# Designs tried in a protein design chat: miniprotein binders against Protein Hikeshi (HIKESHI). Part 3

Target 1, 195 residues: Protein Hikeshi (HIKESHI), of Homo sapiens (Human) (q53ft3)
Amino acid sequence: MFGCLVAGRLVQTAAQQVAEDKFVFDLPDYESINHVVVFMLGTIPFPEGMGGSVYFSYPDSNGMPVWQLLGFVTNGKPSAIFKISGLKSGEGSQHPFGAMNIVRTPSVAQIGISVELLDSMAQQTPVGNAAVSSVDSFTQFTQKMLDNFYNFASSFAVSQAQMTPSPSEMFIPANVVLKWYENFQRRLAQNPLFW
Key: E = the ipSAE of ESMFold2; O = the ipSAE of OpenDDE; V2 = 0.75 times the mean of E and O plus 0.25 times the DockQ between their complexes.

## First folded at step 3 (miniprotein)

Design c1 (from hc2 with E9I K12F E15R E16W E19L E22R E23K E35R K39L E42Y E46A)
Fold by ESMFold2-Fast, scan of step 3:
Structure c1 (fold): chain B 195 residues (1-195), chain A 80 residues (1-80)
Amino acid sequence: as target 1 above (195 residues)
Amino acid sequence: SEEEKLIEIVKFLLRWALLLIRKALKKGDPEKALRLVELALYLFKAALELAKELGDEELIEKIEELLKRLEELLEELKKK
């Protein structure tokens, strides 16, 4: 029912169901991750009055998972962007995954989704800076997503040249994307947030 | 100004991504189409959050429609 994506990685659309109301995505090499997007697939909505609480878990120095509440997804807001870079050194919060406190490898984190009553969710407090609500933070995330897009698009252009060699497909798309990317990058570089 | 520029960039990328998906499918290359749909989902998710932050209802509606269709296409392509 859910998807999870990280810039530079394949999207995950097959969560591991660990309980009737609990789903988990694994995030290997989480130290390199700054942002995670969690979203609902278009196939199945939440039951009436229900939503999903989104948690982030990383292993502490003893390999024990530390869970933190990031935020929520609902039928009315089926996607959310979370900044997790600061949370890797944070403390755990109250969580519904108690029985799943299993020792884990140092480099693997998890996104957990707990299906809960909307009234219950309204009473919970996410960690302060997890949800990307600041335009500045979102701008940085967007830049990284666009960098990922450009890198992949460039790889696709090369692959297209190999599969169906055509001067227009090989050169024109790559040149258009490159010129656009350079202009976009230059404009953002003028932002005090980046320099 | 800066937010307006980001919206225009998003719209440009969405149009370009759709063109590439169409070309890949037309050539009978479903694996490349799958990769492009995944990339398009990345762009649409980022675009949706930007549109919500800026309160652009028209853009939100358009992106949500496309996201639903792309998610369905992604699931269908994975079955092949």
Scores: ipSAE 0.015, ipTM 0.195, lowest interface PAE 7.6, mean pLDDT 63

Design c2 (from hc2 with E4R E8L K11W K12R E15F E19K E38A K45W E49K)
Fold by ESMFold2-Fast, scan of step 3:
Structure c2 (fold): chain B 195 residues (1-195), chain A 80 residues (1-80)
Amino acid sequence: as target 1 above (195 residues)
Amino acid sequence: SEERKLILEVWRLLFEALKLIEEALKKGDPEKALELVAKALELFWEALKLAKELGDEELIEKIEELLKRLEELLEELKKK
């Protein structure tokens, strides 16, 4: 149902279910992590009137978990990026994981997702400055992502020039990519050794 | 062959990732765009796993370079 991404690491899509309504991702070597992306996989929506509260936990100096509310994901807002590098122990409020016996490895942080009523979520206050939702920042991120994908596709297209026309735009239109893919499939069917 | 099957799956994943990135640029909603970018990243990681299974060193290098660039972009976001 959920995914968790940290830059430079393999994306996690298999959360550990610790209760009917609670899911956890482990974050080893969390001291090197500054941002975490939490998202819904999009295949299974939340039940009507429900959403997910996203929490972050790290071990304090005594090895005890400190949970902090980062924000929310819902069917209407199925992904969010959070900055965790600035969070400090003792800043969190009461949370639904507080009464649970959660088994975890020492020195491993966790992302927790609690499925809750939307009305309940609306009354909660996330830790300040955790969510990264600046329109300009995200526009820049998306543009640079597309530039990198375009560079990869262009690099491949140069070596496979006969399969894909060279685009003049910063990004490759979907129909151009589709035509390349169809050409690749057709050529493989005609001569499996062309590649 | 198994090798042919893996090559086709890698390219299917890359094609889907590119479509998601293109769709993200068309969104007026930054949160929806972030979701599409995150899904594209997931597809890139899947493509990398299959490329490693295939043993195609050139393809592995290209995908790893893109993932490294992605990490640099995310780090740039931290600075703002």
Scores: ipSAE 0.005, ipTM 0.248, lowest interface PAE 9.9, mean pLDDT 61

Design c4 (from hc2 with E38K K45Y E49K E57R E61L E64W E65R K68F E71L E72K; at its last look DockQ between E and O 0.03; V2 from the best seeds 0.00; counts 0 for: pae E 9.0 > 1.5, pTM E .606 < .8, SAP 76.228 > 70, placed apart)
Fold by ESMFold2, look of step 4:
Structure c4 (fold): chain B 195 residues (1-195), chain A 80 residues (1-80)
Amino acid sequence: as target 1 above (195 residues)
Amino acid sequence: SEEEKLIEEVKKLLEEALELIEEALKKGDPEKALELVKKALELFYEALKLAKELGDRELILKIWRLLFRLLKLLEELKKK
């Protein structure tokens, strides 16, 4: 149902379902993470009148989990970018996960998604600077990714050696797109603002 | 509205492409699997064009993730 993306890491699409309405992603080495993208895969929408409350959890100095509400995802806003760099020493928020026995290690943070009624979500207040979502920034990221892909792949399509089998057609080797994607992810990890 | 119609068209293209990918993954016939993968690739490219016009970040990311999976599958099929 959900995906979780951290800059420089492979996307996670296999959330741990810890309850019928609760999903968790583990974030190892969480102290180096500044932003997290949470999104719906689009195969299974939220039920009518419901949405997802998104929480960040990290272990405190005693190893006890501290949960903070980051914000929301809904059928109408199915992805969001959250800043977590300033939250790793913050106060906890009211959260639904405290009534559940969620198994965790002391050094791993978590992203929790709880499916809740939209009316209930409207009464919740996220941590003040956690939600970072800009249509322009996201559109610019996606456009730059698409433009980067086009430029990279096009450079291989012009090669005479690559055109030998079909002189009247242009071809792009299939693995060129794969190599581009791996390179793009690496560059994003080195400079999250290169786009 | 027209925007809502375009969004639904993109979602339909993605669902059709996912079904083709699932079928291709289960085929024991590599020629058939390759044919299904190529057809799914065309659907993903059309979906990308529409999603870019809409500026819908979730749809664009979803299409790229699926395209990445499809291209890895195509490479595996060519090895065989």
Scores: ipSAE 0.007, ipTM 0.193, lowest interface PAE 9.0, mean pLDDT 64
Fold by ESMFold2-Fast, scan of step 3:
Order: structure tokens, then sequence, then C-alpha cells
Structure c4 (fold): chain B 195 residues (1-195), chain A 80 residues (1-80)
């Protein structure tokens, strides 16, 4: 029903259903994540009067999940961008073994989606700076990611004179990347939710 | 009363929809199963509409959970 997108990672479309009305995406290495996009796939709409409340959870210093309400997705606003970098502890934070200089155990955060009545959702207050829930903002974020991908891929374009000697290495012509990018931009301009 | 009539109508729609789903699960033909699932979907939407008129929040959520399962079944059948 739902998709979850993080810049630089493969899109997730297979949420774990933990209850009839509750869905979860795992976010490994969440400390490297600034923004998360949550969107509806467009194949299964919410029934009239229903929507999805979007939550973010990370493990606290004791390993217990801390859930925070980020915002909402609805049939009228089927995608939302959330800034989570301000919600996770980091600067001046303490961990149980701070004095032992324990660093970098892979930590997994979660995005949770709870299907709720719109009336109930309207009475809830998301955390401060988390939600940017508009189609225009999603389109801008997606355009930014496409630009970054195209620029990154193009930076590896090799002239004929600079070809690597490896015979088993696959090459994608820069022109093919450009065609894909232009086609995707055209699609996105016509319908920001076409995927 | 009007309220009792609406409740009875919701129950009838849900019973008919569930019966169609049971038939769909027994079909060996995906095309025929798809037709039954689509018919059940229409009945669930109608029941949800009436439940909204009743203002019964728990009934709305209950119907939605069933509708979500049916929509997933519909996707699987289309996918073959």
Amino acid sequence: as target 1 above (195 residues)
Amino acid sequence: SEEEKLIEEVKKLLEEALELIEEALKKGDPEKALELVKKALELFYEALKLAKELGDRELILKIWRLLFRLLKLLEELKKK
C-alpha cells in the first residue's frame, strides 16, 4: 500500500504489516538519514474518511523504541516528506557506554503507518519541524534527487581515451542516462505520483 | 427505525461480500475470481458509506480492515 524512499537508497515498497491497520518500514543506519518520503503506491486507496498517521521510531539509550508522530498521508495528499535529522539524538547525546568509546553498532529506526479516521488525525499534533507534507515539496525533493543522481552518474562518464582496461566491466553510455533522466522529469511534471 | 434499517443493510452487504470472497478463493480461474473480488469490493465500499452515515467509528475501522485485505487479494489476482 505504501512506499518509503530515502535519498541514496533503493525504494522500499514491501512494508511489514504488524496489525490489520499498522505497517512498518525498517530504516537501517538511520543516523545517516536526513529526509524520508512516505507515499501511497496508488493501487490501494484509503476508504473515504480514513488516512494514515506516520510515525518515526528510534532506539533510545536503553534500546527502547521512542515513537514520534511525523505527520499524515491521505488520498488527497498521498505523499509526504519528513525531516528526521532533527529528531534523532546526536549532538551532546549520551549513550550507556560513552566512557568506553563504544561506536557504530548498526542501529535500525522504523517508519510506522497507522490507518486512522481523519477526524482523529485532525486532533493530533505532529512533532515540530518534521513534516513537509505536500505534493509540491515531494516533487522538489524528487527533482533534487534526480539532479544529484544525474550529476553523479555523469561525473563518471569516460572519454574514449580514458577507458578502463577491464574487459568484464559494464559501461552505460552517458546519453542513455540523460534520456532516462529527461523521460523521468517529463513523467514527474505530468504526474508527481506516476510511480 | 431508520438507524436499525441502516445497520441491517450494512450487515447484509458485508455478508454478501464475504460470501463472494469465499467463492473467489475456491475458483481455479483467476479471471472469474477477479470478477467476484471486484463485486465484493463494490459491496464493501457501499457498507463503508453507510457505516459513515451511522457515525459508528468502530464499524468503519472494522469494514476498512476487511476492505484492505480484499484489495490486496485483488492485486494478487491481477498479478497472477
Scores: ipSAE 0.000, ipTM 0.249, lowest interface PAE 12.3, mean pLDDT 65
Fold by OpenDDE base, look of step 4:
Structure c4 (fold): chain B 195 residues (1-195), chain A 80 residues (1-80)
Amino acid sequence: as target 1 above (195 residues)
Amino acid sequence: SEEEKLIEEVKKLLEEALELIEEALKKGDPEKALELVKKALELFYEALKLAKELGDRELILKIWRLLFRLLKLLEELKKK
């Protein structure tokens, strides 16, 4: 249902479902992460009248998770980019993940998505510095497109041993596509307007 | 064949989208260009999906070429 992308890293499409309406991505080495893209995979839409509240958690000085609302994804806005680099000093807010015993390691942050009513989401206030400007929506869209492209291209990937001789066909090594994708994502994360 | 017609139509639509983006860039309207890019990317996605479903490798390659053109336009957009 959801994907998570960090610049320079592989896209995550397998969220841990911690509850019926809650999904979590692990972000190792979160201190090096400036931006996170959360997007819908397009396989399953939100139910009517529902969307996703996106939260970020990092360990506090006591090793306890501090959750902060980053923003929202919806069927109408199926992707969002969030800046997380400046959130380390923020106070924790009430979050839907508090009762969940999620095994956490000190170096791993988490992105949590809670499926909630749109009306309830409208009453929530994201942390001010997390919402990337209208540029973020573009970056999100671009990232989704890149992810889709990558997924599509990778679906045709075969090992050299699996290749049938086809001298008329040109082949692009998957690693080239991956490197391009990673570089593009990194640039996008650094500056959504890098292009 | 109906499939060939569909493929040609998809190519045409993608090319038209690129032209519109280029035109918006030439007119100095980067916001419009960006909106058009979003729409174009949606078209590209659907086109790729279709090409995959059809198993048309040649179509896939053509779509890739068009995507590279789109990327070039995006680079130009960045410079403005």
Scores: ipSAE 0.016, ipTM 0.290, lowest interface PAE 5.8, mean pLDDT 74
ESMFold2 (binder alone), look of step 4: mean pLDDT 74; pTM 0.662

Design c5 (from hc2 with E9L K12F E15K E16W E19R E61K E64L K68Y E71W E75R)
Fold by ESMFold2-Fast, scan of step 3:
Structure c5 (fold): chain B 195 residues (1-195), chain A 80 residues (1-80)
Amino acid sequence: as target 1 above (195 residues)
Amino acid sequence: SEEEKLIELVKFLLKWALRLIEEALKKGDPEKALELVEKALELFKEALELAKELGDEELIKKILELLYRLWELLRELKKK
């Protein structure tokens, strides 16, 4: 249902389902990661009134997971970029993964997605949101760019010969997103000045 | 660096948005093209302000070139 990508790494499209409403992606060598992108694959929309809360987990000094709320993805905002660099070790938050208590390998983090009611999501404040004194404007801009790109691309990803996208179907097909990212990585590797 | 890679990604997305607008114009759907041009114009303006804050002179120049091209498309569309 979901995809996860990190600049310079292979895109992940096979999340581990750890509960009926909970999905996780592993992020090895997370200390080298600055940003992570989470997106919906476009094959299955959320049920009406539901969305996904996106959490980031890293091992504390005792190897116990520390979960923090990063943000949300919804049918209306099916992709989001998050900055995970600078998150404090050992600072936890209340989260739906509390019962999991998984001890993980050092330097392996996780992205967790919890399917929740939109009303419940509206009452939560992500880490590093409005309360942060030094906001990373580049991350905020990149989130807007990515969302706008998905909106543009969805207008053309579905062929005119196939159908017209509806609000519930306005997603970029998983294959198109994966192919685009792979082509971008390939071109960048071959010629860093290709644009 | 991660920041440099994200900047390259942003540059790519801006060029892709412009290309999609050109495709909409070729298909002869002026209302859809106008909608996309307006959305892209706002996005490019935001990109320009960010580039100025970052002090990336090369990115500023590139965004201005694309913004000028987008403005030309807008002028043509309004004439039709």
Scores: ipSAE 0.010, ipTM 0.260, lowest interface PAE 9.8, mean pLDDT 63

Design c6 (from hc2 with E8K K11L E15W E19R E22L K62R E65L R69W E72F E76K)
Fold by ESMFold2-Fast, scan of step 3:
Structure c6 (fold): chain B 195 residues (1-195), chain A 80 residues (1-80)
Amino acid sequence: as target 1 above (195 residues)
Amino acid sequence: SEEEKLIKEVLKLLWEALRLILEALKKGDPEKALELVEKALELFKEALELAKELGDEELIERIELLLKWLEFLLEKLKKK
């Protein structure tokens, strides 16, 4: 029913079902993750009056899960982007000089989706720095992706046109999408904040 | 405003379509990729109609260009 996307990683579309109404995605090496996108696949809608509450979990110093509400997905809003960089281990009140001598090891976090009544979801408060700007972040990311792809495609078309007598025709070969994707990944690697 | 609502809906559809295209590229499975690209094509066509309602000529042109190469991509996937 759901998908989970992290910049630079293979998209996950097979959530682990842990209860009839609860689904989980594992996020290995989550300390390198700034943003997570959660979305519905569109093949099976939520039942009438229901939606999905999206939670983020990481292990604390004792190995116990710490769950936080990030936001929601519904039939009317089937995708959302969340900023989790402020929620990871190593952010907060711990003395910084102690952290300078700690070698970061791979950690596994989880995204949880709970199918809940819309009325119940309306009464819950997501963590402040993740959910409040999710719509704005989604819009900004979409515009950046579209602009990047369009600019690359246009540049490629211009280069192709210089090899033909007719500069009035714009033709985008099928392989341009692969080159665009490679350039997009390269940009994400150079600046993790790009996402 | 209603114009802002239309802009958000267009961007939502465009991103959903781009997300499906990226997923198709990562799959490496031609049959699954074909299915995802077909869904992306449907979303781009819906976005085009909303963009026409907005009257944004630049956005219309961008979406039409993307639809053109998506059709070429579909032809290549079908021939495999």
Scores: ipSAE 0.016, ipTM 0.315, lowest interface PAE 6.1, mean pLDDT 64

Design c7 (from hc2 with E38L E42Y K45L E46R E49W K52L E53R)
Fold by ESMFold2-Fast, scan of step 3:
Structure c7 (fold): chain B 195 residues (1-195), chain A 80 residues (1-80)
Amino acid sequence: as target 1 above (195 residues)
Amino acid sequence: SEEEKLIEEVKKLLEEALELIEEALKKGDPEKALELVLKALYLFLRALWLALRLGDEELIEKIEELLKRLEELLEELKKK
């Protein structure tokens, strides 16, 4: 029923069903993940009056799971983008000189989806800054992917300009790439289907 | 049905994107070629999003392969 997407990784569409109303995706090497997209597959809608609460879990220092509510997906809002990078650190238990050059071990986090009543979901508050936005998540996904590629392209243009002191028509000026991208983003924001 | 409409939309997006890539390969101007590649990228991302919604694994894999080739083309254009 659900899918889970991380930029640069193979999409997962086969959640493990761990209860009648609970589904889980494994996220290996989660420390390298900043954002996760959770979405409904187009085949089966939620029953009327129901939706999905999205949770994130990572192992603490004792190996026990720590669950946090990220947000929701519903028939009316069937996908959402979540920022998880800020959720991996605790406020306590950090000593300024406590780092002893320990080698980071691979760790597996999980995305959990619990099918719940919409009324129940409306009364819950997700962890702050987890949800990227409550607007059209496809537009957000597209913009984020384009931002990643634009930054890649523009960083090359800037680097080339700095390494090559003479202006050249053989290189793409950074300002031209920036202007085109800004125009594209503006048009996309006005009408996501203009392309 | 709704599913058939989405499949047709994906096919049209892929066809349009491939035409833009073909045009980009023929451009002598790297700036204009890059613009066409970025337009194709948007269309591929939209097609991927729809394929993910459909749960069509074969279509998803095909689009991911096309995106990989597009990234390689963007690298080539960046070098120009």
Scores: ipSAE 0.012, ipTM 0.285, lowest interface PAE 9.0, mean pLDDT 64

Design f1a (from fd1 with F20W I34Y T36I)
Fold by ESMFold2-Fast, scan of step 3:
Structure f1a (fold): chain B 195 residues (1-195), chain A 80 residues (1-80)
Amino acid sequence: as target 1 above (195 residues)
Amino acid sequence: MKVTIEIEGKSPEELLEIAWKLIRLARELGAKIYFIVEGDKVTIEVEGISEELAEKLAELAKKLAEKYGLEVEVEIEKEG
């Protein structure tokens, strides 16, 4: 159902399902990550009245995951970009003892998606500064372009995909990208605001 | 060979046009392509092409970036 894009890394499109309504992506070497894009693959919508709450998790000093709400994705807004650099270990509002600078060996962070009722999501407050507040026209265009790409691409079988050590990574065949772009251009020509 | 092309600019239309031409060429070569977005920067990785074709793709990327006044960085690397 979901995809996760990190600057400079391969797109992940195979989340691990950890409960009926919960999905997780692993983020190794998370100290080097500033932004994460979470998006729906587009062919399977949320059930009516439901959406996805997006969480970020990192291991605390005891190795226990600490989850923070980043924001939401819905059928009406199927992608979102989040800044996580300010949410990494030691920078959030924590217990007073934890406010001290401590050296931790970072391992693997996670992006979690919880399928929830829209009414429940409306009552929740994401952590401050997680969502990109100043969205320029390029960022908006790029997010919509990525959404349109995955809506189109998910309608095709990935016939030329190669096996990788990480099954969560997907290779996009060049012909699928070309077909998506041709479709995108055709739709733009008919209505420049279709996206 | 693997080719990594990083394109940076403020015009989404010009970035898309360059990406389109590179994707079209990669498709004709039967290459594997990855698409990475970072705000005003787009990274395209092309794998499974010959050294000769990798050099041609890098040359095309640089010429297109120069035509549109965009910043481009290209790296050619052996796979494996």
Scores: ipSAE 0.000, ipTM 0.164, lowest interface PAE 13.2, mean pLDDT 61

Design f1b (from fd1 with E13R L16F F20L I34W T36V)
Fold by ESMFold2-Fast, scan of step 3:
Structure f1b (fold): chain B 195 residues (1-195), chain A 80 residues (1-80)
Amino acid sequence: as target 1 above (195 residues)
Amino acid sequence: MKVTIEIEGKSPRELFEIALKLIRLARELGAKIWFVVEGDKVTIEVEGISEELAEKLAELAKKLAEKYGLEVEVEIEKEG
């Protein structure tokens, strides 16, 4: 249902489903990550009145998971960009993933998506530094993401050339990424602060 | 109609740029699209378009490949 993208890395479109309403992406080498993009694939919408709460989790100095609420995605706002570089020293927020993070690897962060009622999401407060809120900051990030998109294609081709089974079994619908990007640009033209 | 476009060249970046242009066009036409990148080769598959639009997409793919000096092969097939 969801995709996760980090600049310079292969896009992930196969979230691990850990419960009926909960999905997780693994982010290895998380200390090198400044921004993450979470988006809906566009094939399966949320049921009416539902949306997704997006969480970020990293291991603390003792290897214990620390979860923080980054923001939300909905049918009306199906993609979001989050700045996570400033969150690694913060305290955890309230989260629904407690029992599901027992066997987490110390060097790996996670993005979690919890499908929730829109009314419940309205009562939650994301951490203050997560959302990209300024036009200038977003413009710089967008240019950097475009640069890295070309590098992603090269990395994808090299990585998949060595895989068995063949790359054709692991294809990613390119229109999904293109739809997300064009939706972001169109929304920015209408309202630069929409996210 | 189903259209399969295979483009081959030495630059993954150039192949990806051509693929993006074709994917953008197919999306504007409301088609279902996907692609695979394998070293020096890109395969683009487009489904759910009319015969007229399939021919236009094939012509554009050939023109783009010629512009960038790449080899292209296009197959148009009826679904069903």
Scores: ipSAE 0.000, ipTM 0.105, lowest interface PAE 13.6, mean pLDDT 61

Design f1c (from fd1 with L16W F20M I23L I34V F35Y T36Y)
Fold by ESMFold2-Fast, scan of step 3:
Structure f1c (fold): chain B 195 residues (1-195), chain A 80 residues (1-80)
Amino acid sequence: as target 1 above (195 residues)
Amino acid sequence: MKVTIEIEGKSPEELWEIAMKLLRLARELGAKIVYYVEGDKVTIEVEGISEELAEKLAELAKKLAEKYGLEVEVEIEKEG
């Protein structure tokens, strides 16, 4: 149960489940994206000893997907920010998404999340320039992320009655979103590097 | 019909696996799904399904909980 946010875009909370332990978010017009945030919605924790490996996939010059490991999310660190602007020409990583080698549209990338054992995750090496260590840029991006997420969740709650039923959509109770937002704001105020 | 499934257990691994299986099943039914976790209890609410499908979902939830040795409570409610 995951969310994905890009600065200046609506938050995505309805990941496409492509396998029992694998989830994907589409990132259209990815050439304009510098940072992406992946986070757990807080509704269902990972089982003990498990976590999520976060992958980024973009189309190469022939439209073939190239997968790269960005990092991880766990119960202890349920959100992470990644810089993807430097990864658009890097080499592929070992990935668990099978033979997803369909030629993709040139402008659409994906974020993939694979639920894995922590021991397996420890044996993997994320690409070196994906991690974000700048406090100032992180704080600015995170504030925009929170604003987008809360606005989306609030708008969704208000207009829920007008939405058509869809098997691809997941509804988040408003009280859970509010509790998450308050806890996140509190942690961010105390330490901008809490995740 | 609205089906509310509450699964209670102290094993996060089993709660995760059961929740994922029930969510997949509910998605296949084309229903509206809401879920949340409260302590050691997972609640899944499925809305907009027929009475027959609601009974089937409740039966499958009970069988799945029995397989994992967890307690499950299922409530079927009329939506109107």
Scores: ipSAE 0.000, ipTM 0.118, lowest interface PAE 18.8, mean pLDDT 61

Design f1d (from fd1 with L16I E17R F20Y I34T T36W E38R)
Fold by ESMFold2-Fast, scan of step 3:
Structure f1d (fold): chain B 195 residues (1-195), chain A 80 residues (1-80)
Amino acid sequence: as target 1 above (195 residues)
Amino acid sequence: MKVTIEIEGKSPEELIRIAYKLIRLARELGAKITFWVRGDKVTIEVEGISEELAEKLAELAKKLAEKYGLEVEVEIEKEG
């Protein structure tokens, strides 16, 4: 029902179901992870009035899981980007996984998703440094990246239109795509949150 | 017209970057866009565009996938 994406790693779409309403993704080598994207796969919506609370856990010095609430995904907001770098607190937040023996390994972090009532989710406070944006972070970053590409590509469209005028035909030079990619890489290097 | 674009490859970062480019171009055409990820495959559906623009979008998707060394499948359908 869910997917999990970490930069530089294969996307995971097969969460381990640990209860009827609880799902877990394993994150090996979590200390190298800055951001995690959690999203719905699009074909199976949440039941009416329900959503998913997203938790992050890492092993403490004794190998015990420390759970923290990162945020939420819903039918109306089916993807979210979370910053997990800098979550150095040894104290976990209140979480619905606390009453269960969750399968874990001491050296592996986890993303947990708990299917909950929307009203219950509205009363919970995520860790302040986890969410990248407050509304629709994944779609917003996606749209801003594509805005950058389209605006950059469009700057060269006039030259092509002047060469072979046709209202229904627009050609984008290959070099424009390369320049956009270089600009994107430069911005990403300056601020990874730009994505 | 409706265009369904499926892109497959080993790098989720490259898949997401290509999806970003295609979605924005489609949005500027006033299209309705839906996308999702399954494993190493990204699916993008674009609705509410002309037949000519659908064909151009399909061609652009193929060119971008070829540039990044990814597999792509495109389907153009008449909307009901």
Scores: ipSAE 0.000, ipTM 0.110, lowest interface PAE 15.1, mean pLDDT 61

Design fe1a (from fe1 with W55L F59W I73Y T75I)
Fold by ESMFold2-Fast, scan of step 3:
Structure fe1a (fold): chain B 195 residues (1-195), chain A 80 residues (1-80)
Amino acid sequence: as target 1 above (195 residues)
Amino acid sequence: MRIEVTVEGDDPEKAKELAEEIKRLAEEYGLEVEIEEKGDTLKIEISGASPELLLEIAWKAVRLARELGLKVYYIVEKEG
């Protein structure tokens, strides 16, 4: 349902579903990450009156997860860019994930997405200024991120021809990703505020 | 244009449920769908003229497979 992109890394499109309404992405080596893009896949919308609250979790000095609310994605704003570089020692947010134990991998952070009522989301305050809120700066940064993603996807497309099928793996071919990129870019050009 | 989605077919009951739902969706949206069972793998081929509808239905198939506890292995776009 969701995708997660970090500049210089392979896009993730297979979130771990930990509950009917909760999804998680792992972010290894999170200390080198400045921005994360979270987006909805395809054209399948959230149910009426619902959206996704986006949370960031990192292990503290004792290896315990600390969850913080970054922002939201909705049918009207299906993609968002979040700055996480300033949040590693910030104030924790109220969150629906409860206390979650990690597998003692100290450099792995997580992005959590909770499908919630829009009314509930409106009552919550994201930490700091994690979300990029400027239309112009977000549009330019999003174009840069999409270009970066497309370049990596093109590289992956060449490699895909050499892959041996593995039934335990999930592979997303670059052509499908390119279709998403073009559709997203088209929507962004028509209405920069749709994000 | 066509898109192929390859999913886990170990559970015949769940594979059949997924196949029936995808057929219903394809008929609803005016798309062609062909489903092939190969060993423990289910291959779903969706074809039509609209790239956006094809992508929408392909990702719907992925979501349905996931809801049924079936793994998705490949998503491939093909010409012709």
Scores: ipSAE 0.000, ipTM 0.107, lowest interface PAE 16.2, mean pLDDT 62

